# VHH binders against EKC/KEOPS complex subunit cgi121 (cgi121): the designs that were tried, part 95

Target 1, 174 residues: EKC/KEOPS complex subunit cgi121 (cgi121), of Schizosaccharomyces pombe (q9p7j3)
Amino acid sequence: MILPLFPETQVHVFVYENVSNCAAIHEQLISQNPIYDYAFLDAATILYKKQVYSAIIRALEDRRDEQMKTKTIHSEVILSLSPKTEISSAFRQFSMTKKSKNIVVVKIDSKLTEEEEFERLDKLVEGNRVEFSDEELQKLIDFKVLKKNYKLDPSTLENPLASILSSIALRGYS
Key: E = the ipSAE of ESMFold2; O = the ipSAE of OpenDDE; V2 = 0.75 times the mean of E and O plus 0.25 times the DockQ between their complexes.

## First folded at step 16 (VHH)

Design m124 (from qm1 with H105Y; framework vhh_6qgx_2; at its last look DockQ between E and O 0.92; V2 from the best seeds 0.00; counts 0 for: grease 25.7 > 24.2)
Fold by ESMFold2, look of step 17:
Structure m124 (fold): chain B 174 residues (1-174), chain A 123 residues (1-123)
Amino acid sequence: as target 1 above (174 residues)
Amino acid sequence: QVQLVESGGGLVQAGGSLRLSCAASGFTFSDHAMAWFRRAPGKEREFVAAITYTGSYTFYTDSVKGRFTISRDHAKNTVSLQMNSLRPEDTAVYYCAATYAWDYYTERAYEYWGQGTRVTVSA
C-alpha cells in the first residue's frame, strides 16, 4: 500500500500465525542479514491495524524530519510502537523473540507488489499467513501484554485504541 | 542493581597490545548484545565493537577492524576487547555497554553502561 502522506513509499504488512521458525529468523535478525530487512513484531503485542499504521507513519515522519533514533526504518517502526524513547525496551516489548508463535511483519520502501513481497517473505517464514485485519489480530493479542506495554487501567482497557494511538503519536513529549 | 565494570586499561606504547574486560551483573547477560564504545579527548563517544547475545557475530568500526577482537564468556558474564597494534589515536576512555536490541552501532540503543576504563597509547 501507499500512505497518502508518503506517496513515494510502498509499505506491506503481513501476519503469520503458528510460526515454527522464529528462533531461526531471530538469529538472522541479530546477525544483520539484509535478506531479513523487515520489522518482525510479536503479534501478541498488536491489537489493531491502526496501531501498526500509526507506528509506520511516526517512523516515516521521523525519517523525513531527520529525527530517527535508530539505524534503519524497520527498527524505527519497532521503537515507534512504544510510548517511551528507550530503544532496548521497545525491542523487548514489541519485537519477535525466539519463542514467538505469531508475528506481524512490516516492509517499508518495498520495490515489489504485495504478492511478490509475500513470495519472498514466505520463503523465510514457516507459518500460516492470515489477513492483516483487526479480526485476525484480536485472535492473536495477549491482553496482559498490551496492558503492560501501554500502562492501561480498567477504563482505558475498555477503549484502548485512543490511549495506544496517543502513546505512539506523542512519544518523546511526555 | 545493574553493573558493568570495566578493567584492563592503562598506558601502552604504540604497536602494543591491551586487553579490556567488563564484568556484568544485575541483568540477564545471555539476552543482551554487548559493545565497547570509546571517547577520545575532545570527541563524542563512538562505537568500537559489538558482539551478539549468542557470541556468534561481531561488528567493528572500520578503524579497528583487523586489530581489535571482541569476545564474551557466558559462564563468567564477561565481555572482553583484545586490542592489538595500538595507535595513539586509540587513546580514549573505553565503555562497556549492553542492549537487548540489534541496533548495534547506535549509542542510544544501549540501556546499560559502565563507568569506563582509560587507555593511553604513547608514541
Scores: ipSAE 0.666, ipTM 0.866, lowest interface PAE 1.5, mean pLDDT 92
Fold by ESMFold2-Fast, scan of step 16:
Structure m124 (fold): chain B 174 residues (1-174), chain A 123 residues (1-123)
Amino acid sequence: as target 1 above (174 residues)
Amino acid sequence: QVQLVESGGGLVQAGGSLRLSCAASGFTFSDHAMAWFRRAPGKEREFVAAITYTGSYTFYTDSVKGRFTISRDHAKNTVSLQMNSLRPEDTAVYYCAATYAWDYYTERAYEYWGQGTRVTVSA
């Protein structure tokens, strides 16, 4: 994907359901294996494509402005999904766990084409690839997790997108 | 209710050894990475060593590689730092810290912190 504000930045987003090797992937992430340099998110936390895009844009803005709080752009994406600038909490809220079943994987600054990243990830992830679409994400979301992460109340349930995007853009302001 | 309590600091001569310990309570120790940071007088806090929640991987700052060893005991909810071949420049207050993230070198990534234990290495 090409982002209007960052046209030179290559961004790829992949969605996998029914992943059977999340424990093995998690082991590679905590060891900081460079082959796994992606943002591995729990799909239970992602409701909209725009939610992911907003976090990517915020991370890229912080990198551009030399205001990153984390060591890597992919960790910055995980942080940027959270309404608060607390790294540990953001990882607890949004990153995949060894018990995850469905995941969203983000790659920024790939030296590979989207097709090549597909081939690479299909070897790392033992699951079924599905389209990155609102329709597919809606099948994988856990609304209890979403409500907790963004502190949504009944009044926001009919329009959670606006609240989520504001939380990501403003980072707890307002 | 979260507590990290350091112990084992003291005065030691250059070339000597100390073992620091940190007892953790009030959070799920088994799913957090643990680290040691230090602050020398008049300086900022710096990373020393970290260990993953599994205990399988360790990370060190260059100046302590080969001299310090970090380890953890899940049964006792403790993390330890064995410090060998101590140098005067190792003089600092040593802090135990915990994080859920795998961003081990970043001070800001640590959610829980101890109060510190003082290490003084004489020439």
Scores: ipSAE 0.848, ipTM 0.924, lowest interface PAE 0.4, mean pLDDT 91
Fold by OpenDDE, look of step 17:
Structure m124 (fold): chain B 174 residues (1-174), chain A 123 residues (1-123)
Amino acid sequence: as target 1 above (174 residues)
Amino acid sequence: QVQLVESGGGLVQAGGSLRLSCAASGFTFSDHAMAWFRRAPGKEREFVAAITYTGSYTFYTDSVKGRFTISRDHAKNTVSLQMNSLRPEDTAVYYCAATYAWDYYTERAYEYWGQGTRVTVSA
């Protein structure tokens, strides 16, 4: 997929459910294995496609403006999901853990087609690929976690998208 | 309250050794990677070494590879830096830091910091 504001950057997003080897993947991430150069997100924290895209766009904007806070674009995506400026907090809130069962995987700057990237990633993830859609994401979300991460209140729970996007966009400004 | 307390700094001759220690409290030690940073006189703070939350992997800046060893003790909630073959350019205040992220080389990734311990290496 190509984002309109970043036509030279190819982005792929995949969703996996019932992943059995998150602990193994996590070990590779903490070791900084370059084969695992993705943003691995806990699906329990993701409610909308636009949430993911907003974070990706924010990360790409940071890179464009030479204002990245993290070392890698994928870490920047994780940071960009958070309303908080602290990197550790963002990782704690949104990154895949050893106990995760469902994940969202983001690849930035891919040189492969979506299918080719899937084949590569499928060798790393032991789970079932599902469609990257709001419908599928809503099946995987933990609303308790979502409410905590974005400090949602009863007035915003019916349609939390605006609040989530505002939190992502205004991180560091309020 | 979170606390990181460094110890073990001092004056040593070139070629000598020191062992720094950092005692951590007030947070879940077992969930955090630990690191050492240092700030030399007139220079910015720089990464020295990091160790993952389980201790399975270590990372070093190039200038200290083969000379410095980072380790951690989960039972005592401590992280250590064994510094061998010390050089005058190793003179700095050494800081202990903790992070939940795996962006180990990024100073901003570390949410907890100690006050530092001074290491002086004479020629």
Scores: ipSAE 0.891, ipTM 0.939, lowest interface PAE 0.5, mean pLDDT 96
ESMFold2 (binder alone), look of step 17: mean pLDDT 89; pTM 0.914

Design m131 (from qm1 with H105E; framework vhh_6qgx_2; at its last look DockQ between E and O 0.94; V2 from the best seeds 0.82)
Fold by ESMFold2-Fast, scan of step 16:
Structure m131 (fold): chain B 174 residues (1-174), chain A 123 residues (1-123)
Amino acid sequence: as target 1 above (174 residues)
Amino acid sequence: QVQLVESGGGLVQAGGSLRLSCAASGFTFSDHAMAWFRRAPGKEREFVAAITYTGSYTFYTDSVKGRFTISRDHAKNTVSLQMNSLRPEDTAVYYCAATYAWDYETERAYEYWGQGTRVTVSA
């Protein structure tokens, strides 16, 4: 996908359910293996496509403005999902863990086509690819995790989109 | 209460060795990467070394590679820095730090910090 505000930036988002090798993937992430240079998110934390795109746009804005807080654009996406500018806590809140079962994977500045990235990721991820859609994401979300990460009260859980997007946009100033 | 407590600093002559230790409490040590940062007089904090929560991978700044070794003890909730072939430019306050992230060289990525232990290397 091409974003209107960043037309030269290639963005791909992938969703995998029933992943059996999250512990092996996590080991590669902590070793900083460059083959795994993606944002690996726990799908339990993602409810909407717009949530992911808002974090990507914020990360790209910070890169454009030379205001990145992290070393890589993919780490900046993870940070940008959090309502606070605390890198360690953002990773705890949104990154996949050894115990994750469903994951969302973001690639920015890919040198590969979407199909080539799928082929590459399918070799790394032992799970079932599903469509990146609100319908599929809503099957994988954990509302207790979402409530905790965005500090939602019961009334906002019925229609949380605006609150989530506001939290991402106002990160550090909310 | 989260605490990181450094020890082992002191005065040593160039070419000497020191072993720094950091005792961690109040958080899940086994889930966090541990690192050492240092601040020389009149300078900002800089990355020295880090170790993953598994202990399987280590990272070093170029100026200390081959001279310093970071290690961790899961049973004792400690991280250590063995410093060999010390140079006057290694003179600094050394800080222990912890992060859940795998962005090891970024000072801002660290959530928990010790108060530091002073290392002075004389010519």
Scores: ipSAE 0.847, ipTM 0.925, lowest interface PAE 0.4, mean pLDDT 91
Fold by ESMFold2, look of step 17:
Structure m131 (fold): chain B 174 residues (1-174), chain A 123 residues (1-123)
Amino acid sequence: as target 1 above (174 residues)
Amino acid sequence: QVQLVESGGGLVQAGGSLRLSCAASGFTFSDHAMAWFRRAPGKEREFVAAITYTGSYTFYTDSVKGRFTISRDHAKNTVSLQMNSLRPEDTAVYYCAATYAWDYETERAYEYWGQGTRVTVSA
Protein backbone atom coordinates (compact mmCIF):
# COMPACT_ATOMS: atom_id res chain seq x y z
CA MET B 1 0.00 0.00 0.00
CA ILE B 2 1.09 3.55 -0.51
CA LEU B 3 1.18 4.17 3.29
CA PRO B 4 2.23 0.81 4.81
CA LEU B 5 5.09 2.46 6.77
CA PHE B 6 2.59 4.72 8.54
CA PRO B 7 -0.18 2.34 9.66
CA GLU B 8 -1.11 4.55 12.62
CA THR B 9 -1.76 7.53 10.35
CA GLN B 10 -5.14 7.73 8.65
CA VAL B 11 -5.08 9.74 5.43
CA HIS B 12 -7.96 10.84 3.20
CA VAL B 13 -7.76 12.53 -0.20
CA PHE B 14 -10.70 14.22 -1.92
CA VAL B 15 -11.06 15.91 -5.30
CA TYR B 16 -13.60 18.62 -6.04
CA GLU B 17 -14.37 20.21 -9.37
CA ASN B 18 -16.26 23.43 -10.09
CA VAL B 19 -15.59 24.90 -6.66
CA SER B 20 -17.37 28.24 -6.31
CA ASN B 21 -16.04 29.35 -2.90
CA CYS B 22 -12.25 29.11 -3.15
CA ALA B 23 -11.95 32.79 -2.16
CA ALA B 24 -13.87 32.11 1.08
CA ILE B 25 -11.82 29.00 1.83
CA HIS B 26 -8.60 30.92 1.19
CA GLU B 27 -9.68 33.58 3.70
CA GLN B 28 -10.11 30.84 6.31
CA LEU B 29 -6.68 29.40 5.50
CA ILE B 30 -4.84 32.72 5.93
CA SER B 31 -6.66 33.33 9.23
CA GLN B 32 -5.42 29.89 10.41
CA ASN B 33 -8.95 28.71 11.25
CA PRO B 34 -8.47 25.20 12.73
CA ILE B 35 -11.69 23.95 11.11
CA TYR B 36 -9.86 24.26 7.77
CA ASP B 37 -6.85 22.19 8.84
CA TYR B 38 -6.37 20.35 5.52
CA ALA B 39 -3.95 20.69 2.65
CA PHE B 40 -5.91 22.49 -0.07
CA LEU B 41 -4.12 22.01 -3.41
CA ASP B 42 -4.87 23.47 -6.82
CA ALA B 43 -5.88 20.53 -9.01
CA ALA B 44 -4.33 22.30 -11.99
CA THR B 45 -0.96 21.23 -10.52
CA ILE B 46 -1.79 17.53 -9.90
CA LEU B 47 -1.67 14.93 -12.66
CA TYR B 48 -1.34 11.63 -10.76
CA LYS B 49 -2.52 9.96 -7.56
CA LYS B 50 1.11 8.92 -7.02
CA GLN B 51 2.16 12.58 -7.11
CA VAL B 52 -0.07 13.28 -4.09
CA TYR B 53 0.87 10.07 -2.26
CA SER B 54 4.57 10.74 -2.79
CA ALA B 55 4.20 14.20 -1.25
CA ILE B 56 2.26 12.78 1.70
CA ILE B 57 4.90 10.08 2.24
CA ARG B 58 7.72 12.64 2.03
CA ALA B 59 5.94 14.87 4.58
CA LEU B 60 5.36 11.93 6.95
CA GLU B 61 8.97 10.78 6.62
CA ASP B 62 10.17 14.28 7.43
CA ARG B 63 7.87 14.40 10.46
CA ARG B 64 9.13 10.98 11.63
CA ASP B 65 12.74 12.12 11.21
CA GLU B 66 12.14 15.53 12.89
CA GLN B 67 13.03 17.29 9.64
CA MET B 68 9.80 19.23 9.00
CA LYS B 69 10.32 22.80 7.81
CA THR B 70 6.74 24.03 8.19
CA LYS B 71 4.44 24.28 11.18
CA THR B 72 1.81 21.68 10.26
CA ILE B 73 1.80 18.33 8.48
CA HIS B 74 -0.62 19.78 5.93
CA SER B 75 1.66 22.70 5.08
CA GLU B 76 4.47 20.15 4.84
CA VAL B 77 2.50 18.29 2.14
CA ILE B 78 2.33 21.52 0.14
CA LEU B 79 6.10 21.95 0.47
CA SER B 80 6.70 18.29 -0.38
CA LEU B 81 5.09 18.64 -3.81
CA SER B 82 7.77 21.14 -4.80
CA PRO B 83 11.14 20.24 -6.35
CA LYS B 84 12.52 23.27 -4.43
CA THR B 85 12.97 23.75 -0.69
CA GLU B 86 11.51 27.26 -0.44
CA ILE B 87 8.22 27.33 1.45
CA SER B 88 6.79 30.56 -0.01
CA SER B 89 7.40 29.34 -3.57
CA ALA B 90 5.80 25.95 -2.88
CA PHE B 91 2.64 27.61 -1.56
CA ARG B 92 2.51 29.87 -4.63
CA GLN B 93 2.94 26.95 -7.01
CA PHE B 94 0.74 24.24 -5.46
CA SER B 95 -1.73 25.62 -2.93
CA MET B 96 -5.30 26.49 -3.77
CA THR B 97 -5.72 30.21 -4.49
CA LYS B 98 -8.79 32.41 -4.35
CA LYS B 99 -9.02 31.98 -8.16
CA SER B 100 -8.78 28.17 -8.19
CA LYS B 101 -11.67 26.18 -9.71
CA ASN B 102 -10.72 22.58 -8.96
CA ILE B 103 -8.98 21.34 -5.82
CA VAL B 104 -7.39 18.31 -4.20
CA VAL B 105 -7.84 18.18 -0.43
CA VAL B 106 -5.66 16.08 1.88
CA LYS B 107 -6.39 15.21 5.51
CA ILE B 108 -3.64 13.56 7.55
CA ASP B 109 -4.14 12.17 11.08
CA SER B 110 -7.88 11.84 10.55
CA LYS B 111 -9.88 10.17 13.34
CA LEU B 112 -12.85 9.76 10.99
CA THR B 113 -13.80 7.29 8.27
CA GLU B 114 -13.49 8.58 4.72
CA GLU B 115 -17.27 9.05 4.55
CA GLU B 116 -17.38 10.94 7.86
CA GLU B 117 -14.47 13.17 6.81
CA PHE B 118 -16.21 13.82 3.48
CA GLU B 119 -19.39 14.90 5.30
CA ARG B 120 -17.36 17.42 7.32
CA LEU B 121 -15.40 18.67 4.30
CA ASP B 122 -18.52 18.92 2.15
CA LYS B 123 -19.86 21.56 4.55
CA LEU B 124 -16.77 23.68 3.79
CA VAL B 125 -16.41 23.22 0.00
CA GLU B 126 -19.04 24.35 -2.49
CA GLY B 127 -18.27 22.10 -5.44
CA ASN B 128 -18.75 18.64 -6.93
CA ARG B 129 -16.76 15.74 -5.48
CA VAL B 130 -15.18 13.47 -8.08
CA GLU B 131 -13.17 10.29 -7.66
CA PHE B 132 -9.53 10.60 -6.61
CA SER B 133 -8.23 8.82 -9.72
CA ASP B 134 -5.73 9.42 -12.46
CA GLU B 135 -8.64 9.60 -14.93
CA GLU B 136 -10.33 12.49 -13.08
CA LEU B 137 -7.05 14.26 -12.28
CA GLN B 138 -6.04 14.25 -15.94
CA LYS B 139 -9.22 16.18 -16.78
CA LEU B 140 -8.26 18.95 -14.32
CA ILE B 141 -4.50 19.36 -14.91
CA ASP B 142 -2.95 22.38 -16.61
CA PHE B 143 0.04 20.98 -18.54
CA LYS B 144 1.66 24.42 -18.90
CA VAL B 145 1.66 24.72 -15.10
CA LEU B 146 2.93 21.15 -14.68
CA LYS B 147 5.83 21.77 -17.09
CA LYS B 148 6.80 24.97 -15.28
CA ASN B 149 6.54 23.53 -11.76
CA TYR B 150 8.68 20.45 -12.50
CA LYS B 151 10.94 21.83 -15.26
CA LEU B 152 9.82 19.16 -17.75
CA ASP B 153 11.32 19.04 -21.23
CA PRO B 154 9.54 17.67 -24.34
CA SER B 155 10.96 14.15 -23.91
CA THR B 156 9.43 13.81 -20.42
CA LEU B 157 6.02 15.29 -21.24
CA GLU B 158 4.88 12.04 -22.87
CA ASN B 159 5.22 10.20 -19.54
CA PRO B 160 6.27 12.68 -16.88
CA LEU B 161 5.52 10.48 -13.83
CA ALA B 162 9.06 9.26 -13.20
CA SER B 163 10.49 12.77 -13.52
CA ILE B 164 7.87 14.22 -11.16
CA LEU B 165 8.30 11.50 -8.52
CA SER B 166 12.08 11.82 -8.69
CA SER B 167 11.77 15.59 -8.12
CA ILE B 168 9.64 15.02 -5.02
CA ALA B 169 11.84 12.24 -3.62
CA LEU B 170 15.19 13.99 -4.22
CA ARG B 171 14.38 17.56 -3.14
CA GLY B 172 17.09 18.94 -0.87
CA TYR B 173 19.91 16.62 -1.94
CA SER B 174 23.02 17.72 -3.80
CA GLN A 1 15.19 44.18 -7.44
CA VAL A 2 13.16 43.32 -4.34
CA GLN A 3 13.69 45.81 -1.51
CA LEU A 4 12.39 45.92 2.03
CA VAL A 5 13.74 49.03 3.81
CA GLU A 6 13.17 49.45 7.52
CA SER A 7 13.27 52.78 9.34
CA GLY A 8 12.31 54.27 12.69
CA GLY A 9 14.80 52.51 14.96
CA GLY A 10 16.80 54.28 17.63
CA LEU A 11 17.40 54.78 21.34
CA VAL A 12 14.46 55.02 23.70
CA GLN A 13 13.88 54.89 27.46
CA ALA A 14 12.00 51.96 29.00
CA GLY A 15 8.27 52.69 28.90
CA GLY A 16 8.67 54.72 25.73
CA SER A 17 7.41 54.19 22.21
CA LEU A 18 8.82 53.81 18.71
CA ARG A 19 7.19 53.32 15.33
CA LEU A 20 9.03 51.17 12.80
CA SER A 21 8.20 51.41 9.11
CA CYS A 22 9.11 49.14 6.19
CA ALA A 23 8.88 50.29 2.57
CA ALA A 24 8.41 47.48 0.04
CA SER A 25 9.20 47.42 -3.67
CA GLY A 26 9.98 44.97 -6.49
CA PHE A 27 7.30 42.37 -5.73
CA THR A 28 3.51 42.13 -5.53
CA PHE A 29 2.96 43.60 -2.06
CA SER A 30 -0.80 42.93 -2.13
CA ASP A 31 -0.45 39.13 -2.25
CA HIS A 32 2.16 38.83 0.54
CA ALA A 33 1.82 38.57 4.28
CA MET A 34 4.24 40.87 6.10
CA ALA A 35 6.06 40.28 9.34
CA TRP A 36 8.55 41.68 11.80
CA PHE A 37 11.27 39.52 13.31
CA ARG A 38 13.96 40.59 15.77
CA ARG A 39 17.43 39.47 16.82
CA ALA A 40 18.99 40.41 20.13
CA PRO A 41 22.80 40.14 20.38
CA GLY A 42 23.80 36.50 20.71
CA LYS A 43 20.27 35.23 20.14
CA GLU A 44 18.48 33.62 17.22
CA ARG A 45 16.12 35.73 15.14
CA GLU A 46 12.57 35.38 16.50
CA PHE A 47 9.07 36.11 15.27
CA VAL A 48 7.43 39.32 16.57
CA ALA A 49 4.31 40.03 14.52
CA ALA A 50 2.60 39.28 11.20
CA ILE A 51 -0.30 40.67 9.18
CA THR A 52 -2.17 38.86 6.41
CA TYR A 53 -2.01 40.06 2.81
CA THR A 54 -5.53 41.50 3.19
CA GLY A 55 -4.70 43.25 6.47
CA SER A 56 -7.62 41.49 8.19
CA TYR A 57 -5.69 39.27 10.60
CA THR A 58 -2.71 39.90 12.84
CA PHE A 59 -0.52 37.55 14.86
CA TYR A 60 1.87 38.35 17.71
CA THR A 61 4.40 36.55 19.84
CA ASP A 62 3.14 36.40 23.44
CA SER A 63 5.71 38.80 24.90
CA VAL A 64 4.51 41.72 22.74
CA LYS A 65 0.73 41.21 22.75
CA GLY A 66 -1.06 44.36 23.86
CA ARG A 67 2.10 46.50 23.45
CA PHE A 68 2.89 46.17 19.73
CA THR A 69 0.55 46.75 16.79
CA ILE A 70 1.33 45.73 13.21
CA SER A 71 -0.43 47.49 10.35
CA ARG A 72 -0.07 47.83 6.59
CA ASP A 73 -0.84 50.51 4.02
CA HIS A 74 -1.63 49.05 0.60
CA ALA A 75 -1.51 52.45 -1.13
CA LYS A 76 2.04 53.17 0.08
CA ASN A 77 3.31 49.56 0.08
CA THR A 78 4.41 49.88 3.70
CA VAL A 79 4.12 47.86 6.86
CA SER A 80 4.51 49.41 10.29
CA LEU A 81 5.11 48.24 13.85
CA GLN A 82 3.92 50.55 16.61
CA MET A 83 5.87 49.58 19.73
CA ASN A 84 4.53 50.91 23.03
CA SER A 85 5.58 50.30 26.64
CA LEU A 86 9.05 49.28 25.53
CA ARG A 87 11.24 47.19 27.80
CA PRO A 88 15.00 46.60 27.83
CA GLU A 89 14.38 43.02 26.61
CA ASP A 90 12.89 44.46 23.39
CA THR A 91 16.40 45.63 22.44
CA ALA A 92 17.20 44.01 19.08
CA VAL A 93 17.68 44.52 15.37
CA TYR A 94 14.18 44.42 13.85
CA TYR A 95 13.68 42.94 10.38
CA CYS A 96 10.81 43.30 7.95
CA ALA A 97 9.95 40.17 5.95
CA ALA A 98 7.47 38.95 3.33
CA THR A 99 5.94 35.57 2.45
CA TYR A 100 3.20 34.18 0.20
CA ALA A 101 2.59 31.37 2.74
CA TRP A 102 0.41 31.47 5.85
CA ASP A 103 3.01 29.80 8.05
CA TYR A 104 3.65 33.11 9.79
CA GLU A 105 5.88 32.20 12.73
CA THR A 106 8.30 30.12 10.68
CA GLU A 107 11.38 32.13 9.68
CA ARG A 108 12.07 29.79 6.76
CA ALA A 109 8.70 30.63 5.22
CA TYR A 110 9.83 34.20 4.41
CA GLU A 111 11.31 34.79 0.99
CA TYR A 112 12.17 38.52 1.27
CA TRP A 113 14.03 40.27 4.10
CA GLY A 114 15.10 43.77 4.97
CA GLN A 115 18.53 44.74 6.33
CA GLY A 116 17.12 45.57 9.76
CA THR A 117 16.81 48.63 11.99
CA ARG A 118 18.34 48.74 15.48
CA VAL A 119 16.16 49.39 18.52
CA THR A 120 17.85 50.01 21.88
CA VAL A 121 15.75 50.32 25.01
CA SER A 122 17.57 51.65 28.06
CA ALA A 123 16.48 51.12 31.62
Scores: ipSAE 0.678, ipTM 0.872, lowest interface PAE 1.4, mean pLDDT 91
Fold by OpenDDE, look of step 17:
Structure m131 (fold): chain B 174 residues (1-174), chain A 123 residues (1-123)
Amino acid sequence: as target 1 above (174 residues)
Amino acid sequence: QVQLVESGGGLVQAGGSLRLSCAASGFTFSDHAMAWFRRAPGKEREFVAAITYTGSYTFYTDSVKGRFTISRDHAKNTVSLQMNSLRPEDTAVYYCAATYAWDYETERAYEYWGQGTRVTVSA
């Protein structure tokens, strides 16, 4: 996938449900294994495609402007999902944990086609790939977690997209 | 309240050894990676070493590899830095830090910091 604002950067996003080896994946992430150079997100925290795209765009903008707060573009995506400026908090809020069952995986700067990237990732993730769509994401979301992460209230819960996107866009400007 | 308290700093001759210790409280120690940073006179703070939340993996800046060893004690909520073969360039204030992230070399990734302990290595 090519983003209009970043035509030189290829991005792939995958969704997995019923992942059995999140603990093993997590171990590789904390060890900083380069084979696992992705952003592994807990699907329980993701409600919309636009939420993910907004975070990716924010991360790419940070890189373009030489204002990344983290070491890697994938860590920057995790940070960009958060309304908070603290990296540790963003990871706690959005990153895959050992106990995760459903995940969203983001690859930035891919040199492979979507299918090729899937084949590569399929060797790392033991789960069922589902479509990257709002419909599928909404089946996996934990609204309690979502409300906590973005401080949603009853007035914003009917249509939380605007609030989520605003939180991402205005991070650091409150 | 969160608290990180460093100890073990002091004056030592080149080639000598020191063991720094950091006592952590006020947060879930077992969920956080722990690290040591240092700030030498006139320089910016720099990464020294990190250890994952279980202690299974350790990371070091190149200049201290083979000389420094980071470890942690979950029962005591402490992290330690064994410093051997010390050099004058190791002179700095050493800080203990904690993070939930795995961006270990990034100073900004750490949400909790100690006040530091001074290490002076004489020639």
Scores: ipSAE 0.876, ipTM 0.930, lowest interface PAE 0.5, mean pLDDT 96
ESMFold2 (binder alone), look of step 17: mean pLDDT 89; pTM 0.906

Design m140 (from qm1 with T106N; framework vhh_6qgx_2; at its last look DockQ between E and O 0.95; V2 from the best seeds 0.83)
Fold by ESMFold2, look of step 17:
Structure m140 (fold): chain B 174 residues (1-174), chain A 123 residues (1-123)
Amino acid sequence: as target 1 above (174 residues)
Amino acid sequence: QVQLVESGGGLVQAGGSLRLSCAASGFTFSDHAMAWFRRAPGKEREFVAAITYTGSYTFYTDSVKGRFTISRDHAKNTVSLQMNSLRPEDTAVYYCAATYAWDYHNERAYEYWGQGTRVTVSA
């Protein structure tokens, strides 16, 4: 898709369930293999489409404003999901790990259609693609993890979306 | 309490060798990448070398490739830097650092830092 404020930036988001090769993908990420230049997120940390889009928008705004803290726009998405500014912690909290089973995959600056990007990604991921939708995401979320990542107390858990989006938007402003 | 403690620094003549060691405690060593950074007099701290948490991949700044070797020992929770063919330009305080991320050249990605060990290379 194309975001209104970033008309030259094409973005694709994919969701895979029952991924059997997260350990192999993780190895490619730590080796910095350019074929794997995507943001690979643990789906257990993602409840809403808007959560992902808000992190993408924050990363793109920081790139535009020359405020990026990480090497790539995809690593900046991982950081942007976090309410805090610590890069190491953001990766620990939101990135796919070798033990992940379900993932959300983001491609920014794509020159390909969604179908073409899917064909490339599908060669890398051994799992079943599902729709990027709130319905599918809620099946994959781990609410215990969500609570920890965003420090959601009992009063916030009834409607966590606003709290989560505020955390992404306000990171660093205290 | 997280600690990274460097050792092995000292004075060495150009062309010589030195081996730095960094002992890690207080965090899960086996899931962190480890790196060495250095700060030369009057300069900003710069990346030297990194090794993945598995030990399978290493990364080096161009000026040290072929001369320096980073390694890690999971049983002893240590990371080492073997420095050969030393030059006066290698004179710096060397720092050990740890990160969970894989943005290895980026000082800001590292959450734990040692106090540094001084290496002086004389003509």
Scores: ipSAE 0.732, ipTM 0.886, lowest interface PAE 1.1, mean pLDDT 92
Fold by ESMFold2-Fast, scan of step 16:
Structure m140 (fold): chain B 174 residues (1-174), chain A 123 residues (1-123)
Amino acid sequence: as target 1 above (174 residues)
Amino acid sequence: QVQLVESGGGLVQAGGSLRLSCAASGFTFSDHAMAWFRRAPGKEREFVAAITYTGSYTFYTDSVKGRFTISRDHAKNTVSLQMNSLRPEDTAVYYCAATYAWDYHNERAYEYWGQGTRVTVSA
């Protein structure tokens, strides 16, 4: 993917359903194994492609402006999905867990081509890769989780996109 | 109400040992990483050691590797720091902290903090 404001930054987003090895992946993440340097998100928390793109753009803006709150760009993506600047809470809200079944994986600054990243990730993730599209994401979302993470009321749940994007864009005003 | 309560600080001669303990309550201890940070007089807070929620992995700042050992006890909701071969440069207030994130060296990633326990190492 090419971002207009960051045209030299390599960004890849992958979606996997029916992942059977989330506990093993989680163990690699908490041990900080550099092979797993990606943002591993629970697909239950992601409704739109624009939600992921907004978080990536915010993380890249914070890196550009030397305003990152976390030590890695991938952790900054996880933080940027949260409406508040609380790192621990953002990980609890959006990162994959040992019990996750569907995941969204973000890679920034890849040294590999997109095809090579596909081959590498397919070896780490025991699941079925699906297209990164709103249609596929809507099959994997948990609306109870989404409502809780973004504090959506019934009226906002009818059309949550604008509220979610505003929460991501405005979280830095603190 | 979340609480982290440190104990075990004190005055010790160079080359001596101390064991710090931290009792945790009010949150799910078993799913949080635990860490120790310290602040020496006139200096900023710095990372000392961390342990994952599973207890399987530990992380240390270079100056304490081989001298300090972090451990945790899930049954007692405690994290401990065994400090051996203490040096005057280890003099500081030691703080216990907890996080759900795996950004262990980053003090900003820690959600819960104790009030600290003072360690003084005489030359």
Scores: ipSAE 0.839, ipTM 0.921, lowest interface PAE 0.4, mean pLDDT 91
Fold by OpenDDE, look of step 17:
Structure m140 (fold): chain B 174 residues (1-174), chain A 123 residues (1-123)
Amino acid sequence: as target 1 above (174 residues)
Amino acid sequence: QVQLVESGGGLVQAGGSLRLSCAASGFTFSDHAMAWFRRAPGKEREFVAAITYTGSYTFYTDSVKGRFTISRDHAKNTVSLQMNSLRPEDTAVYYCAATYAWDYHNERAYEYWGQGTRVTVSA
């Protein structure tokens, strides 16, 4: 897909459930294998499509403004999901782990169609692809993790989207 | 509290060897990649070496490849840097650092730092 504010940048987002090889994927990530040039997120930490898009936009803005804090745009997406400025904390909060079962995968600067990118990624991920939608994400979310990551309280849990987006947008400005 | 304590620095002649050690405490050592950075006089801090949380992979800056070896001991919660064939340009304060991320060459990725140990290599 193309984001309105970044018409020259193609972005793809995929959701996988019941992934059996997250440990193997994680090993490739920590080794910095370029074949795994994606942002691999734990789906347990993602509640909304807009949450993911907001992080992507923030990362792209950082790149545009030459203000990236991380080496890669995908690492910047992980950082951008976090209300914290610390990279290590963001990875701990949002990145896929060896124990993850459900994941959200983000590709930025893709030269492939969504279908072609899926075929490429499907060789790396052993799981079931589901629709990238709020409905499917809400089936995979861990609310305990979500509340912890964004410091949500009972008053914001009814509709946490605004709080999440504010946390992403205002990171480093509070 | 988190603590990283470096040791092993000192004065050595060019061509000599040193072994630095870093003792970690106050955080889950087994979940973190460990690294060494250094700051030479009048220069910015630079990446030297990193080792993944299991020790399966290591990374080095080009200038130390073949001369330096990073290793870790999970039982002791320590990371070490074996420095061989030392050169005057290796003179610096060496820092131990820890990160949960895999952005190993990025100083900003590291959440814990030691106070450093001084290494001086004479010509």
Scores: ipSAE 0.896, ipTM 0.940, lowest interface PAE 0.5, mean pLDDT 96
ESMFold2 (binder alone), look of step 17: mean pLDDT 88; pTM 0.905
ESMFold2, look of step 18: ipSAE 0.703; ipTM 0.877
ESMFold2 (binder alone), look of step 18: mean pLDDT 88; pTM 0.905
OpenDDE, look of step 18: ipSAE 0.865; ipTM 0.922

